# VHH binders against c4kar8, part 35

Target 1, 263 residues: c4kar8
Amino acid sequence: MAELSTPSPASPAPLDGGRGDELEKFTLRGARQILQLLQDLITHRGLITAHTGGGHSFMTAVLKVDEERGRVVLDPSPDPQANRRALAAPRLTCVTQLDGIRIQFPLVGLGEGQDKGRPALFAPLPAEMLRLQRREFYRLQVPLAHELSCLLKAEDLARKPVEVSARVIDIGAGGVAVVVPTGAAEFVIGGTLPACRLALPDGEPIELDLEVRNLNRQTQRNGTEQLRVGLRFAALPRAADTRIQRYIFKTERALNAKARGGL

## First folded at step 20 (VHH)

Design gc4
Fold by ESMFold2, fold request of step 24:
Structure gc4 (fold): chain B 263 residues (1-263), chain A 125 residues (1-125)
Amino acid sequence: as target 1 above (263 residues)
Amino acid sequence: EVQLVESGGGLVQPGGSLRLSCAASGFTFSDHDMAWYRQAPGKGRELVAGIDSGGYTRYADSVKGRFTISRDNAKNTLYLQMNSLRPEDTAVYYCAAQKSFEGVTYYGPSEYDYWGQGTLVTVSS
């Protein structure tokens, strides 16, 4: 969860496959489920961002599903270069969000066709589709003004206990990402940090166990080098989960209100 | 057993005409999108013309205005009228069939379910 990357709705980039076991529980592989989900995209006229690689993408939609032949039919781009790029790509990663649900699926073997004389694209049905409710993919970027922190009970290089107050930079249902000064503690992917304390505003600190999922060295704009630590909530009590979801909801509402006030 | 049997090929002078036929059996002809492909030595099969079950036609740029595809569903037969023939039209011509789906035709030779054995067209002075 700590490695889950969920882009904003305005920039629907694909989820990173480096967390494959965490995403597997949200992956549909049944033929009937895949057909139904594709049909739902047709019915709701879901707009899809199709990523062709190299940072290129185009907008499309599922027009039809041919169950007997096993094909999905797509709307081509009005831009001929986008269509050529899609046809040349070894893989098209389709991303959309429909009624609060994020949907992602691959298409391979893209080809050209026609639909009643109009140009169309097609591909074999995807072998899998990710389907995530908002709670399952959303990560709130924590406002600096909240000064959200997490007290980590970790170890130094000599395996001696050390407590590190780490700034929380994002938070979601499954975990947090924090930053610490490089060298403040030794973190091992898969290691457990028991009895850490998450300090939320407007409430009591939450005691929780964390598992290290990801480590990245970061250089800040002022030149300071820090370690970004992705942490998964281990054995999260229901009361703690409720507190975290409430914080995310309240903060998101406040951020949305400020964004409207700028218009 | 599905069969597509081409006929009408032969030797013709440049500027001449030929009419190819493809007799179909073993499937419901009217439910299929039909096409002519051709293959010159050392080349892959390339589209010449297609006609879907609804009558929509398409042509390779190299044959537009010279070739006419048509079908007779009562006779289970696909036709290609080839006029103003050029040496570059020399190839083995193949009949191909793809089952229709809601007005959609999938392009590319790998999307055609049935193929004939071909008929040779030679355009030579």
Scores: ipSAE 0.695, ipTM 0.856, lowest interface PAE 0.7, mean pLDDT 86
Fold by OpenDDE, look of step 20:
Structure gc4 (fold): chain B 263 residues (1-263), chain A 125 residues (1-125)
Amino acid sequence: as target 1 above (263 residues)
Amino acid sequence: EVQLVESGGGLVQPGGSLRLSCAASGFTFSDHDMAWYRQAPGKGRELVAGIDSGGYTRYADSVKGRFTISRDNAKNTLYLQMNSLRPEDTAVYYCAAQKSFEGVTYYGPSEYDYWGQGTLVTVSS
């Protein structure tokens, strides 16, 4: 009888410092926003996994938010040892999900409290809350029929400005992957392509700056070599973001409907 | 002006009893959670007992079964009945007040809004 060692839940990988800029877009720092999100967690009775470090965690929930004192009240663990660890921890990493969105926030300075005679934990309000929309990291494979294109303003090997019309292969909230003919332009990882134009099916092209993140040479089934370029949106205006999100949503819905046999 | 005035401290023999009182003024006593803290020489301030506005109590493990916290809202007074006193109970005892929040009491010295000057309790043979 082989004891199936249940794999210890992998400690959430430290938010790699290099992704800091990307995470900033998803980080709430406004007091009002934080309060609202905590209130939403209360309303939905969202279960929170609180990580105390060392691979230890316990389940909790936000019970109350005291705006005046700047405190969040948490349900303690039924395990006294977990509570002791929580109180001794310099920081709790709280992870939860609301409406399919992963929420992560730190709590520092935990204390013991009481809620109507029941043990409780409390902490100062988090200074920031990370709201990771899975959708934001989701890259939609662009249907070939949509013929999304991105006009790239790049340079050739001679540093002469060139415009390259690239086909968009996939699109997400954070960027696009495009394919270009080999030798069409010189791309440098970490380089910025300014004033590019993303053509969506609806409306005028979106002007945006793109950062080169990845370069991959791909050979097509027909033997043609293409360069796949992964591009991040640099400083995407809110209006542009909304349009991109709308396109993604609409397209996903259509694809799902088709997959379900819906016309 | 908010005032918390402790009284009833003094010298007592081991096994003896004392009753501490804390007279509160300058705030709505009934809307505050109250606590007794103590500080022994060379030690930090520690919770002895708490009583919230709803009458729920909490005790430190070291005093459970020996001490009783109570409040009289009509008199704006907090009490601590201390029985079976031990030398280790020797400390300055402080009255503390915290504005109540939806039945939540935050324990910890930094969480209290008002403090008394303290009364010395000495347990010695």
Scores: ipSAE 0.861, ipTM 0.943, lowest interface PAE 0.4, mean pLDDT 90
Fold by OpenDDE, fold request of step 21:
Structure gc4 (fold): chain B 263 residues (1-263), chain A 125 residues (1-125)
Amino acid sequence: as target 1 above (263 residues)
Amino acid sequence: EVQLVESGGGLVQPGGSLRLSCAASGFTFSDHDMAWYRQAPGKGRELVAGIDSGGYTRYADSVKGRFTISRDNAKNTLYLQMNSLRPEDTAVYYCAAQKSFEGVTYYGPSEYDYWGQGTLVTVSS
């Protein structure tokens, strides 16, 4: 009676490999990209939560970037104890948000400095910066070359049904922003536009319901006024959602490839 | 060739005074932030005082009110006036320079581009 040695069930390969690859897509490692993002934080006066470990954090901001020396200058905490903790920490985890995108980056080797006689903190430039686009808030800026459009079924000032072809300027999982000529239709915040058609570069237009979320009048450099309309997907079929997500992903990859000098 | 040459060190009694000088050459002195560091036997190098290109100063707490850092850009010379000297001030004093960046000074020995050979200050009865 040969004891059939039941093969030991292969330990499931740790699922951890797949999540690392997804995070890499959102990680900036290019020196120029990092510098640009830090400069954007300066320009927008982005408040940064700096985590020092042990559940402690303080608010800071990027004050300056020294590209030549490879240093980032930070605003110190008004709390001397927080600054001492920061300086003693082996790693500072900085978290901020810019244009609805969560940004996270580590700083290592924090030091004390002075900026025009005021106390400052500094560190070497981060080796990487993570841009976490929450699916809900991420908006892809649509390349002009893609010529995305949305046929809006709206009403004019007389409440007469009108169809307006609008250029899509940004798109996310939750909606689109479009631009329309001023006076093309009347939009009401909170109003629903039924049976609109979103044209993607691939396939047939997607029929969907849109809810008006915001209205912004913009004056172009040429003096022409246009209306930016923020629209939420009110009812989106699952198949349409998949197509939109695929478009966003494909476009992002292409843009990132160009930015890396690969095209 | 870049040179920082310290002078003025020596033996002094407690409560005495010394004036250190650092003569700089080989770089644009006015475009650099300058500092005095010291290293006592068996200890690490520590900041004593700094002065940036704009004239802003910083002092270590241990020397505040006793030491004064100054610079003469016309003479390419950094000074440290040391008053009320204590035995704890015994160390080799070093002059250091770093290129100025938009009014930012980076403190720490690794942040300085140039260093002198140092001058010994001994405070003893």
Scores: ipSAE 0.872, ipTM 0.951, lowest interface PAE 0.4, mean pLDDT 90
Fold by ESMFold2, fold request of step 24:
Structure gc4 (fold): chain B 263 residues (1-263), chain A 125 residues (1-125)
Amino acid sequence: as target 1 above (263 residues)
Amino acid sequence: EVQLVESGGGLVQPGGSLRLSCAASGFTFSDHDMAWYRQAPGKGRELVAGIDSGGYTRYADSVKGRFTISRDNAKNTLYLQMNSLRPEDTAVYYCAAQKSFEGVTYYGPSEYDYWGQGTLVTVSS
């Protein structure tokens, strides 16, 4: 009687070739950059998923980089069939991460060797490596107790100046999101609000120009309407940026400590 | 000027023995991984045995237990002791060298930088 086999969990999928133009800005092609990144993988003992095609993959690591000969040396699989598939594959697509940064690179021309008497695999150095860096626009959810606010200098529908004190619900390096009562002011996506004031706990409010990026209306349980306004920092002075980053960092640390239950 | 010069080939009866030598010059012998390859008529070159700079040895399955590779770094010489010779061992035997990298040897004839002219071994009644 034939036994049904369950497929192994899918390995992290390589990024599609059809997205190549989108990924070019994250692609390293300099020989020095490639050698340094491979060396970082060695130093941090990065575990690599090597995709051989047909849904097959195996775990490996970069053992050594031979700069003079232009070779990368890899740990073979303990599974002999995986090694045979790798050696037969026209290319090996390697995927890994280093401190949350995704790294992907191709190897072609895989061969066999030895490293001080132990089996090893090798290939020419890759011509390119994809490195997807973290995005800078992390958004901290502002604790209610901080009562963080932003004074918006806006206009009403009649084009009359109004000042609206808006509660900040999230904050990141590039902007804030606030809530205001519906109708408190007229907001237009792409519009600029000059000389607004962001109140942080650690000093005088920061004066900054804001650009409206998105608008979402919300209805509260009591029927009250409010508007969520997404605001981008226009030109942010370095001192203001430093204060915002410091607030985010310290608040995130404090929130993490509370999540652990009062350690 | 790099030279690898094989010697010790010849005619031998089945079951006999031969010792091949490869005299090396023009490079630092002790920092190279060495190998013997052979080529029979109508066939490609195949590995017979290899020995790295640290002394680790490797043999083709067809010669394991019958052939012994060794090196003498003081004499810049590679050896192949061939015992219990068979007619299928008939081939031109080549000495090859690959520069060592941190104990790594890259297999395959295209990975060897230097080759000798070869010495003919004929095993027949």
Scores: ipSAE 0.725, ipTM 0.873, lowest interface PAE 0.7, mean pLDDT 86

Design gc4
Fold by OpenDDE, fold request of step 24:
Structure gc4 (fold): chain B 263 residues (1-263), chain A 125 residues (1-125)
Amino acid sequence: as target 1 above (263 residues)
Amino acid sequence: EVQLVESGGGLVQPGGSLRLSCAASGFTFSDHDMAWYRQAPGKGRELVAGIDSGGYTRYADSVKGRFTISRDNAKNTLYLQMNSLRPEDTAVYYCAAQKSFEGVTYYGPSEYDYWGQGTLVTVSS
């Protein structure tokens, strides 16, 4: 019975000091921004990996934020030893993901508390939070009003060529997710769909090759079954990439403006 | 003016009992989490017991089963019943208060807003 040595979670490589300027662009230092992000973590019940050093970590969550006292309240580990390590650590490095974005923040000065009689941990609010939007993994949820579509050149079950107009539900620098009616075409993971056409609101459709990366069956509230297809851009011309990026940026800006009450 | 005034300290023999009181004034007692801390000679200030505004309690392991913290909001008074006293319980005992926050209590001396002057408890044969 070979004990499968669970690979020790690689200590997140110290963000090498040379990337300092690039990291600053992604570092939140505003008190309001930090509070909002922590509140978002509470709302989404985001699991946080808290690193205590020496290759040790535990799972936690933000329970509460005390703005007046400037404290963040964390769920303690069920492991008393992990909690002892956390309390003894000069710095806690917290890592989580929210909406596909990696979030990292330090906590210094961890203390013991209680939340309605239950053990809790707390720390001063972080002075900074790093929000790393990896462009490669970020997916914009496409507003329904944009009616973004992709004409897929696929095959049916009989291997007959078919064209399927698919609604784009999310888009990123690396690809799109689309929804198609069940049975509209046969998709194979790893298969290439050549000469597809992505329709953006700002001009002529973009011709591109797509690779099928994932398939998920989804049942709608009305009982209708749809197939969600994750597609990677197999080869994207620079001009097309620029247009896609522009669309994403413009849409994000509009969504953020709306969320701020500006529209 | 905010005041916390401890009383009830004194000399007691091992195995004896004392009851400490802390009279609070100058703030809304019912909206504060209260605690007893102690400081022995040459040692740091340590938590003995805490009671939040909701009545939840916490005790140091060293005093569990021997000490009882309680509060009377009508009298603005915090109590510590100490039974089965030991020589190692010898210390100055301090009353502390912090503003309650959504059922969260922060432990540690720096987290308390108000402190009393302390009362000396000496356990000796």
Scores: ipSAE 0.869, ipTM 0.950, lowest interface PAE 0.4, mean pLDDT 90
Fold by ESMFold2, look of step 20:
Structure gc4 (fold): chain B 263 residues (1-263), chain A 125 residues (1-125)
Amino acid sequence: as target 1 above (263 residues)
Amino acid sequence: EVQLVESGGGLVQPGGSLRLSCAASGFTFSDHDMAWYRQAPGKGRELVAGIDSGGYTRYADSVKGRFTISRDNAKNTLYLQMNSLRPEDTAVYYCAAQKSFEGVTYYGPSEYDYWGQGTLVTVSS
C-alpha cells in the first residue's frame, strides 16, 4: 500500500498574489536558461513542492531532463491519489528554493512514465521559470518598536484629497503592506498614490509613488476593523532602494542576533 | 526505412489465446522501448503493455495477469501473449517504439516515434 496523502504543512505558496508584472523581470524564458536551471535542480537534488490546486500539494524532485524530446521527468508521490490529482490538474505549480534562490515554474500536460521500472511523471519543459534571490521575495515583519509609518496621499469616497498616516506592517524590495482604519480612504486596486512619504529610522522620509495591489479587511481582537493595503513601489529611485534594503538588512541582523541569544 | 509489422491477429472465442508478434527493422531495436497499444472502434489508442530496453514491463490494469509482453532483441521482435481473452479485448493492436532515454519511458500515444499498421483481434462468441 502507498502512504496516504496529506496536505503539506506550512509549505511555500506560489508567488502570484497580484505580483505578476513585478516578477516579469525575474522570469526566464530562454530554452537554454531553462534547461540549465532544471539541470541545477537535478545536480543539487532540490526538493520541490508541486501544487495541484485546491490547497493540495506533494513533494517531488526533477530526476532527469530530456533535451531532445523536450521533457522533464519528476519523482511521483508515494500516495497514488496525489499522483491522480496531479495528472488531472490543468497546471502543476512547482516551487522550490536552492541556496537562497527561490525557483517557481509551471508544468502542463503531465503524463505517466517509468524510470528503470519505477513509476515516474513527466511533462513538456516549462515555457518559463521564475528565479528570485531572497531579497526579491522576502518581506520583513516590521517590529512595532520601530513605529514605521507611511503618509498616504489618497482620496475619500467623494474623491476629495485625504492624507492618511498608515502603520507599515511589512516591507520588502518591491513594496510595503500598511494598515489603516476602515473608511479612512478609498483605495482602488491598480490605483496610484503619488508623493507618499515613507518614514524610516535613518534620516528624512522617503518620497515615493505607490500603487495599490491588494486589499484585505481585518477584524482585530477588540472588534476594531482595519484595512490591510498592499502597496508596490513605483519608479523607486536608487537612493531610496538602497535605504530600504539597508533598513531590512540591519533589522533582520538585529532580529537574528536576538533569536540566537534566546536559543 | 523504419518498419514495424504486426502479425498474429484474428478471430478467437472468449477464453481463448492469441500471440501477437511485431517484427522491427530500420532502427536499433535494443535501444528502443517497445509497447503494444490497442484501439477499439470509436475509442482512442490505449496502452496495453510496454517493455523498455532493459526489460522492465508495464501493463494496463485491464490486462494484468492475462497478457504477457516480451521481446527478443536477437530477432528484433516484440511479442504479446494474450490469454483468457474477453470481448472487451476486441481492437486493432499496434506495435510502437520510442527511443530510450536513460532508462525512461514516456507513456502516451504521442510519445512514440514509430507505429505499425496494426493487426485486428476479434473476440466473439
Scores: ipSAE 0.714, ipTM 0.884, lowest interface PAE 0.8, mean pLDDT 88
Fold by OpenDDE, fold request of step 24:
Structure gc4 (fold): chain B 263 residues (1-263), chain A 125 residues (1-125)
Amino acid sequence: as target 1 above (263 residues)
Amino acid sequence: EVQLVESGGGLVQPGGSLRLSCAASGFTFSDHDMAWYRQAPGKGRELVAGIDSGGYTRYADSVKGRFTISRDNAKNTLYLQMNSLRPEDTAVYYCAAQKSFEGVTYYGPSEYDYWGQGTLVTVSS
């Protein structure tokens, strides 16, 4: 009676490694940069959504920055309950936009203050601020009817070169997400796929180098497993960038027109 | 040397009144926001009242309408008039100072730069 050793489930590779590096490029950690950005928020009177957790948020604004004490002063919510939640929260996630750029930063250690007799909130200056350029993070969900594909030059388990035709599910200025059959090729996060071909509805395929940024196994409704691969454009010629941007713009416009009942 | 010296504490009956004083030295009193905190036995230090350099005041809900904070910049002195005292007001009362910033006052014990040694107020029949 040979005891069939049940293969130990492969520990899911920490998916967090690739997202961290991309976020780092957009993370401000310099004290001067942080102060400047907060001052810009004051100058522009930018409204900030402060998330307290549990699906709760309130609108606030930066009122003042005290560089010497290292404090940021915030406008409290008109809702006393929101303020109580904010003060009780171990961390606030603040989200705003300045000049079309999404800004996100944490605040910890909120306290109650007063500004010229008016209630105020304050916190220590954030240690970091994320400045996310919309263009780089926006991903267009590709309509199925467009049948965008990417020919991936990858390797199999035996490190033999293989070509895999992958369906593009989303596209942005910085890259694409594709789906491939499980086992079609081996992908390594941080690995480069050279001389791939992206097929757009208009014109000849674009040859480009791709970098693997994330891997996600997905189970389809029919029970079939597929691999979602997030790919960054490693080297994109200007002409290719223009074509991609044009496609995105045209598609967005069409989708918006359809949503408005115009098509 | 920076000093905050509280005085005026003592034993008082319920319903009685006391006036606390805090004499400040060693810093520019007029450029600081001042506050009274208290600490009862076995409890944390809590805000009683604050007065900023502009004269704006704040009170804890528990003392509102009974206590009055005031300052005399010419004398470098902070005051707390306490009326209608209750047993629950029994505590050591501390004077605290923080440097003013554009009309902003930061509440919380950790936000104050200077502290007095405290004066004991006991409300008992």
Scores: ipSAE 0.872, ipTM 0.951, lowest interface PAE 0.4, mean pLDDT 90
Fold by OpenDDE, fold request of step 21:
Structure gc4 (fold): chain B 263 residues (1-263), chain A 125 residues (1-125)
Amino acid sequence: as target 1 above (263 residues)
Amino acid sequence: EVQLVESGGGLVQPGGSLRLSCAASGFTFSDHDMAWYRQAPGKGRELVAGIDSGGYTRYADSVKGRFTISRDNAKNTLYLQMNSLRPEDTAVYYCAAQKSFEGVTYYGPSEYDYWGQGTLVTVSS
């Protein structure tokens, strides 16, 4: 009977430093907001996965918040070894979900405590808490049949303005990934592409500014090289956001219907 | 002024007994969690025993079954009965206090609001 080694839950990848700017929008730093969110976790009895590093984690919960002393009290693991690891860890990464929102926060400086005679863990209040809305990070793979495109206003190697029609391969609330022929334009990570046009099937193209977030060279099966460009929506108008969300929702629904054999 | 004054320390033979007292003043004793810490020469300060405002106790593994922490709120006094003393128990013993919070006690020297000056316990033949 081969003990199926339950794959150790991969330590949440350090939030890749390149997504740092995007994550700031979802990071709570206000003391009151942090306290409220911790209180919400208490109220909802949210189970927290606490990662101690090295692929180790244990389940915990916030028991109490001491605002005056600036402490959060946690339920210890029933496993003494897990508690020892937690106490020895320079940083605890806590991950939970509340109302479909992923919450992540670090705890530093864990100590041993007692709650009405029961063992407890405690730490200083987190300096920041990340709230990740699933909707914001979800990327819909665009069906090829939809032929979504984005007209990119970029520059070539000579800094001459060029327009590149790029195929959209995925889309989310926060941006798009596109593919362009290699050498079609020069892209700089962190650079802004102004007044681009995203073509959706439901109407006129959406004019928007795009920020280059990542660049990946891909070799196709046929040996042709293409550039995948990850683009963030910069200052997206509300009306445009609504159209994008509607497209995503409609497309997802259609894909799910096909998957169920309904088409 | 907040004061914690330890007494009862001294020289004792191995296997002997000693009772430490800590007289508290200048704060509401009944609303504080109390603890005994000790510091041996060249070592860090370590928890010996704690007692919260509700009477729940905690002991270091090294002293379990030998030491007993107690409190008298009417006298504003914390006690540590030490039995079966060992040479490794030789240290300066400190009384410490922290304000109680909803039955939670935080262990660690940095978590205590008030400290005594300490009393020396020497266990030697």
Scores: ipSAE 0.869, ipTM 0.950, lowest interface PAE 0.4, mean pLDDT 90

